# VH-VL binders against IMP cyclohydrolase (purO), part 6

Target 1, 198 residues: IMP cyclohydrolase (purO), of Methanopyrus kandleri (q8tz52)
Amino acid sequence: MYVGRFLLAGKLEDGTPIAVYGVCSRSFSDRRIEVREGAAFVVPEDPSYITENPYVTYTCARIVDEFLVLTNGAQTDPIADKLESGVPPREALVSVTFAMDYEHDEYNTPRISLITDGETFWLGRVAPEEVYFRVMKPKDGEGYLLSVYGEYAEVPSKPNMTLDREDPLECDPVPSFEHYVCSVIARHDGGRWSLEAR

## First folded at step 6 (VH-VL; framework fv_flanvotumab)

Design d55 (from d0 with light chain Y97W)
Fold by ESMFold2-Fast, scan of step 6:
Structure d55 (fold): chain C 198 residues (1-198), chain A 122 residues (1-122), chain B 108 residues (1-108)
Amino acid sequence: as target 1 above (198 residues)
Amino acid sequence: QVQLVQSGSELKKPGASVKISCKASGYTFTKYAMNWVRQAPGQGLESMGWINTYTGKPTYAQGFTGRFVFSMDTSVSTAYLQISSLKAEDTAIYYCARYKGDFYETDWFDPWGQGTLVTVSS
Amino acid sequence: EIVLTQSPATLSLSPGERATLSCRASQSVRSYLAWYQQKPGQAPRLLIYDASNRATGIPARFSGSGSGTDFTLTISSLEPEDFAVYYCQQYSNWPPWTFGQGTKLEIK
């Protein structure tokens, strides 16, 4: 199944909070995730092509204090900046994602955004037909999956996947995603978030 | 308002070179890949490959390596197709077309340039 | 590579009639199929994407259906301007730009 971009969030069976931002692409497989100092970036695989143009690279993950922010685009940094300024997660997520709106390009591309402190997860999606934000508190083994396209292109009202593997990318339905390119996996190991490029 | 405008028709001798331009307007050039599609007289559409407009990396379909070069200039939002050592078999209308597949979604071809006729004859 | 086969090669109909054009894929493309219209001397125009969604500005008489390997473009009541060549295109596998050979819709 093709999903484009996806967010996966929840708790592993051992209680470890986890979140993933993943990239699937048919035409742009020459990308990777670069992790640096509490942030992750989608970048060209060949470093010589990296530029300051925000459409060439974008921040997909930020860690601010106890909070992790994962999104599919330019909303990552403004959301993180609001959290850093003391704005509560719900307000930071809703105000930025809604104000930036879905992209008013010919295809009306949705924005998907996640904030979590490891116990509470705030998920949002803004599209022409839907403006939907949800606060959720997963139990051990419960996961929430939200994608730009496909079967999971709706903010779930209840857990829609089981995190029954140590590697969240091995949990169904993730292995069925077509044209997987790269992801950032975030884990909360008791004291802090850590980011791993995949 | 979103549109692709291509350079005018070309009449060339075998062995010559031609460079076709495709100027984008009304959207962010680097956000979408630019595809090249060939249509020989009386034939259907044939994909030649694409250029990743954010990296500048071209990808060529089978049969379009060597003599065909995709390039771009971000400062003027323009993609280019250069064909060297022209052969009679290269006579065709060449289209550029936008294809989205980065950051946000997979896509189809829209919009299309108006086409550039390249005629190769002595 | 996924091969798309369109049928019939030529379809002769009169204005007001219903047109049904077929596109078959050599393997499943799920719903990742588009339809284009091309008139003589013009660039192709997007009609349908994701098998069944009409592109902006496309009249309601155009509809697409199907999934997997078998797809149909339907024009419910032909207008004079609809006589053109129609192409299907898949974007499910690499390369995503594989086109069918085209169906010519002509006046009877």
Scores: ipSAE 0.021, ipTM 0.591, lowest interface PAE 7.3, mean pLDDT 87

Design d56 (from d0 with light chain P95L P96M)
Fold by ESMFold2-Fast, scan of step 6:
Structure d56 (fold): chain C 198 residues (1-198), chain A 122 residues (1-122), chain B 108 residues (1-108)
Amino acid sequence: as target 1 above (198 residues)
Amino acid sequence: QVQLVQSGSELKKPGASVKISCKASGYTFTKYAMNWVRQAPGQGLESMGWINTYTGKPTYAQGFTGRFVFSMDTSVSTAYLQISSLKAEDTAIYYCARYKGDFYETDWFDPWGQGTLVTVSS
Amino acid sequence: EIVLTQSPATLSLSPGERATLSCRASQSVRSYLAWYQQKPGQAPRLLIYDASNRATGIPARFSGSGSGTDFTLTISSLEPEDFAVYYCQQYSNWLMYTFGQGTKLEIK
């Protein structure tokens, strides 16, 4: 199944909070995640093409205090900046994602955004047909999956996957995703968030 | 308005070269890949390949390596197709067509340029 | 290596009738199939992508169905402007996109 971009959030069976932002792309597979200074960036594999162009290079993850922010685009930095300024998570997520709206390109591409402090997960999607934000508190083993395309393109009202593997990329249905390119995996190991590029 | 406008028709002799332009407007040029499609007289559509408009990296379909070169100029939002050592069998209408190949994968062609007729005759 | 075969080669119908056009792939293309319309003297126009999704601005009378190797484009009630050549295209093999040979829809 092709999903485009996806967000995965929840707790592993051992209680470890986890979140993933993943990239699937058939035509632009020459990209990777670069982790630096509490942030992660989607960048071209060839460094000669790294620029400030948000179509090619963008921040997909930021850690601010106890909060992790994962999104599929230019909304990551404004959300993180609001959290850094003391704006509560719900307000930061909703105000930025809604104000930036879905991309007014030919396909009206949805924005998907996630904030979490490891116990509470705020997930949102803004598209022409819906504006939907949800606050979730997953139990051990419960996962929430949201994608831009495909059968997971709606903010789930209840857990829609089981995190029964230590590696969240091995939990169904993630292995079925077509044209996987790269991801950032965030783990809260009891003390703070850590980011891993895959 | 999203639009692709191609250069005018060309009449060339065998062995000459031709450079066809495709100017994009109404969207961010570097956000979408540009594909090239050939249609010989009375024939169907044949994909030639595409160019990543941000990196400038071309990808050629089977049979279109060598004499065919995809290039671009971001400053004028224009993609180019150059054909060297023209042969009679290169006579065709050449189309540029946009497809999205960035963060949100799409592999179909929309919009299309109006086409450029290249006639190779002696 | 994916070959798309369209049938019939020519379909003669009258305005108001239903048109059914077929596209068969030599191997599974999943849902990675698009349909295009080409009118005389014009560039092709996208109608359907991912087998069944209508492109922006395409009238509801156009619909696509199928998956794997068998695909159908249906025009529920032909309008005069619908008489054109229709092409299917697979993008399951993104390194070697393939078009079908086309179906010509003509006035009876």
Scores: ipSAE 0.010, ipTM 0.488, lowest interface PAE 9.9, mean pLDDT 86

Design d57 (from d0 with light chain Y91H)
Fold by ESMFold2-Fast, scan of step 6:
Structure d57 (fold): chain C 198 residues (1-198), chain A 122 residues (1-122), chain B 108 residues (1-108)
Amino acid sequence: as target 1 above (198 residues)
Amino acid sequence: QVQLVQSGSELKKPGASVKISCKASGYTFTKYAMNWVRQAPGQGLESMGWINTYTGKPTYAQGFTGRFVFSMDTSVSTAYLQISSLKAEDTAIYYCARYKGDFYETDWFDPWGQGTLVTVSS
Amino acid sequence: EIVLTQSPATLSLSPGERATLSCRASQSVRSYLAWYQQKPGQAPRLLIYDASNRATGIPARFSGSGSGTDFTLTISSLEPEDFAVYYCQQHSNWPPYTFGQGTKLEIK
């Protein structure tokens, strides 16, 4: 199954809150995640091509106080900045993702965005024919999967996967995703969010 | 207007080298990968590989490593195919074609360049 | 490598008739199949992608169907400009993507 980009969020069976932003790409396999001081970036695998150019690198994850922000693009930093300014999560997520809209290129690429404090998960998707935002509170073992394309390309109204493995990338249906490139895995260890590049 | 414009036809002797250009316009060059396709006289289409315009990294199909080099120049939005040590079997029309971008990745080819005929004869 | 087999090799029809072109894959390509049209002396033109989606600017008489290993391109009523070579291409595996050998649609 080809999904493009995906967000996975919920609680492992032991109650650990987790979230994942993943990259699947047929054309651009030469990318990786780089984690730096409470943020994660999609960057070229070859360090000599790392630049400030937003078509080459972008922020996919930010940690702001108790909040984790994961998105598939340029909306990550504006969302995180609103949270830093004290804007509530729903307002930060909805206002930024909606105002930036789907990408107005010939592909009409959807934006997908996630905020979580480990208990509450705010998930949104903006596409040409659909705008959906939901607030969810998963129980232990419950997961929510949202992708840009494919079977999971709609904001779920209820848990649509089970987080029955410690490694969320090993939970079905993630192993079935085609052309997997890289991901950032966020875990809340009871103290704070931590980011791991995969 | 999104388009790809290739360099003109080439007539070369065996052992020579040729460099074909493919100039992109109407879109952000580094956002979309560029593919190369070969078509020998009277034959079908054969994918040669692509260059990641994001990183500059080329990826070659089996059979197109060694003598074939994909490169690019971002400053002029141009991709290049270089063939060294030309052989008679390299006689073909060579096309460049665009893959789609980062967040809506498609692997079908659109647009295509007009093609460059390379003739290798002694 | 996934092999694509197109049939027939040549199809002779008159304007106004319906054309049905087949593409079969040696293993499942799911819905990841595209169709291209090539006229003599011209570059290929994308017609259909993801088995059934018509590319921008392509007339409604062109349609694609199928999934897995068996795919069809249909032209509901042939126009004179439709006589060309048609290629299928799979894009389900990591590149390079394989093309079929082509079906030549010629005027009767």
Scores: ipSAE 0.025, ipTM 0.591, lowest interface PAE 6.5, mean pLDDT 87

Design d7 (from d0 with heavy chain D102S)
Fold by ESMFold2-Fast, scan of step 6:
Structure d7 (fold): chain C 198 residues (1-198), chain A 122 residues (1-122), chain B 108 residues (1-108)
Amino acid sequence: as target 1 above (198 residues)
Amino acid sequence: QVQLVQSGSELKKPGASVKISCKASGYTFTKYAMNWVRQAPGQGLESMGWINTYTGKPTYAQGFTGRFVFSMDTSVSTAYLQISSLKAEDTAIYYCARYKGSFYETDWFDPWGQGTLVTVSS
Amino acid sequence: EIVLTQSPATLSLSPGERATLSCRASQSVRSYLAWYQQKPGQAPRLLIYDASNRATGIPARFSGSGSGTDFTLTISSLEPEDFAVYYCQQYSNWPPYTFGQGTKLEIK
């Protein structure tokens, strides 16, 4: 199935909080994720093409204190900045994602955003047809999957996947995603978030 | 107004080279990829490939590698198609067409250039 | 490679009649299908994208439907300017994308 960008969040069966931001693209496979000091960036594979163009490079992950922020675009940094200034997670997520609205491109591409402290997960989606935000507290093995397109293009009200493997990218339905390009996997180990590029 | 304007028709001898231009206006050139489409006389549309207008990276369809080169110049918002060692079989109308969607989704074509007729004959 | 087959190859109708054009894919393209109109001596013009969305400026008499492998372009009441060649195009796999062979809509 083709989903575009996706967010996956929850707890592994051993209780480890995890979250994933993933990129699937029918047109552009020449992207990768770079992790640097508590942040992750979608960038071109060829570094000679890195510029300030936000359609090519953007921050997809930020760690601020106990919080992890994952989004599919330019809203990552403003959300993280609000958290850093002491704005509560729900307020930071809702105010920024809603104010920036869906992308006004030909697809009216939805914005999807996630904040988590490892226990509580705040997930949101802003699209022309719907604005939806939800707070969730997954149990061990429970996952929440939200995508830009396809069957998972709706903020779930209950867990919609099982995190029954150590590698969240191997948990159904992720292996069925078409045109997978790259992802960042976040794990909450030892009281802090860590980021891994895939 | 969003539009693509192509260079004029070309009459070339076999073995010559031709360079067709496609000038974009009315939008940010680097936001959308540019596709090239060939239409031989009396035939349908055949996609030749596309160029990422931000990175300059071309992708060619099977059969269009080697003699065909996609390039661009961001400073003048222009994409180019160069065909070397021209053969009679290259006689066709060549269109540039903008992929639409977003920079991350290049799907349908809108707008199209008016087409450039290349005739290879001696 | 996904092959698109259009039918009929030629459709002969009179102004005022309804036209129904078919496009079938060799494998599922979901809704990633567009329709174009081409008049003699002119570049193609986008009519429909994502199977059913009408492009800007396209008259309401044009509509698209279908998903997966079977798609239809319908012109509810033909105008003289609608007699042209129509192409479908899929974009479900990485580009470059493939076109159907075309359906020629002719005056009877």
Scores: ipSAE 0.055, ipTM 0.649, lowest interface PAE 7.0, mean pLDDT 88

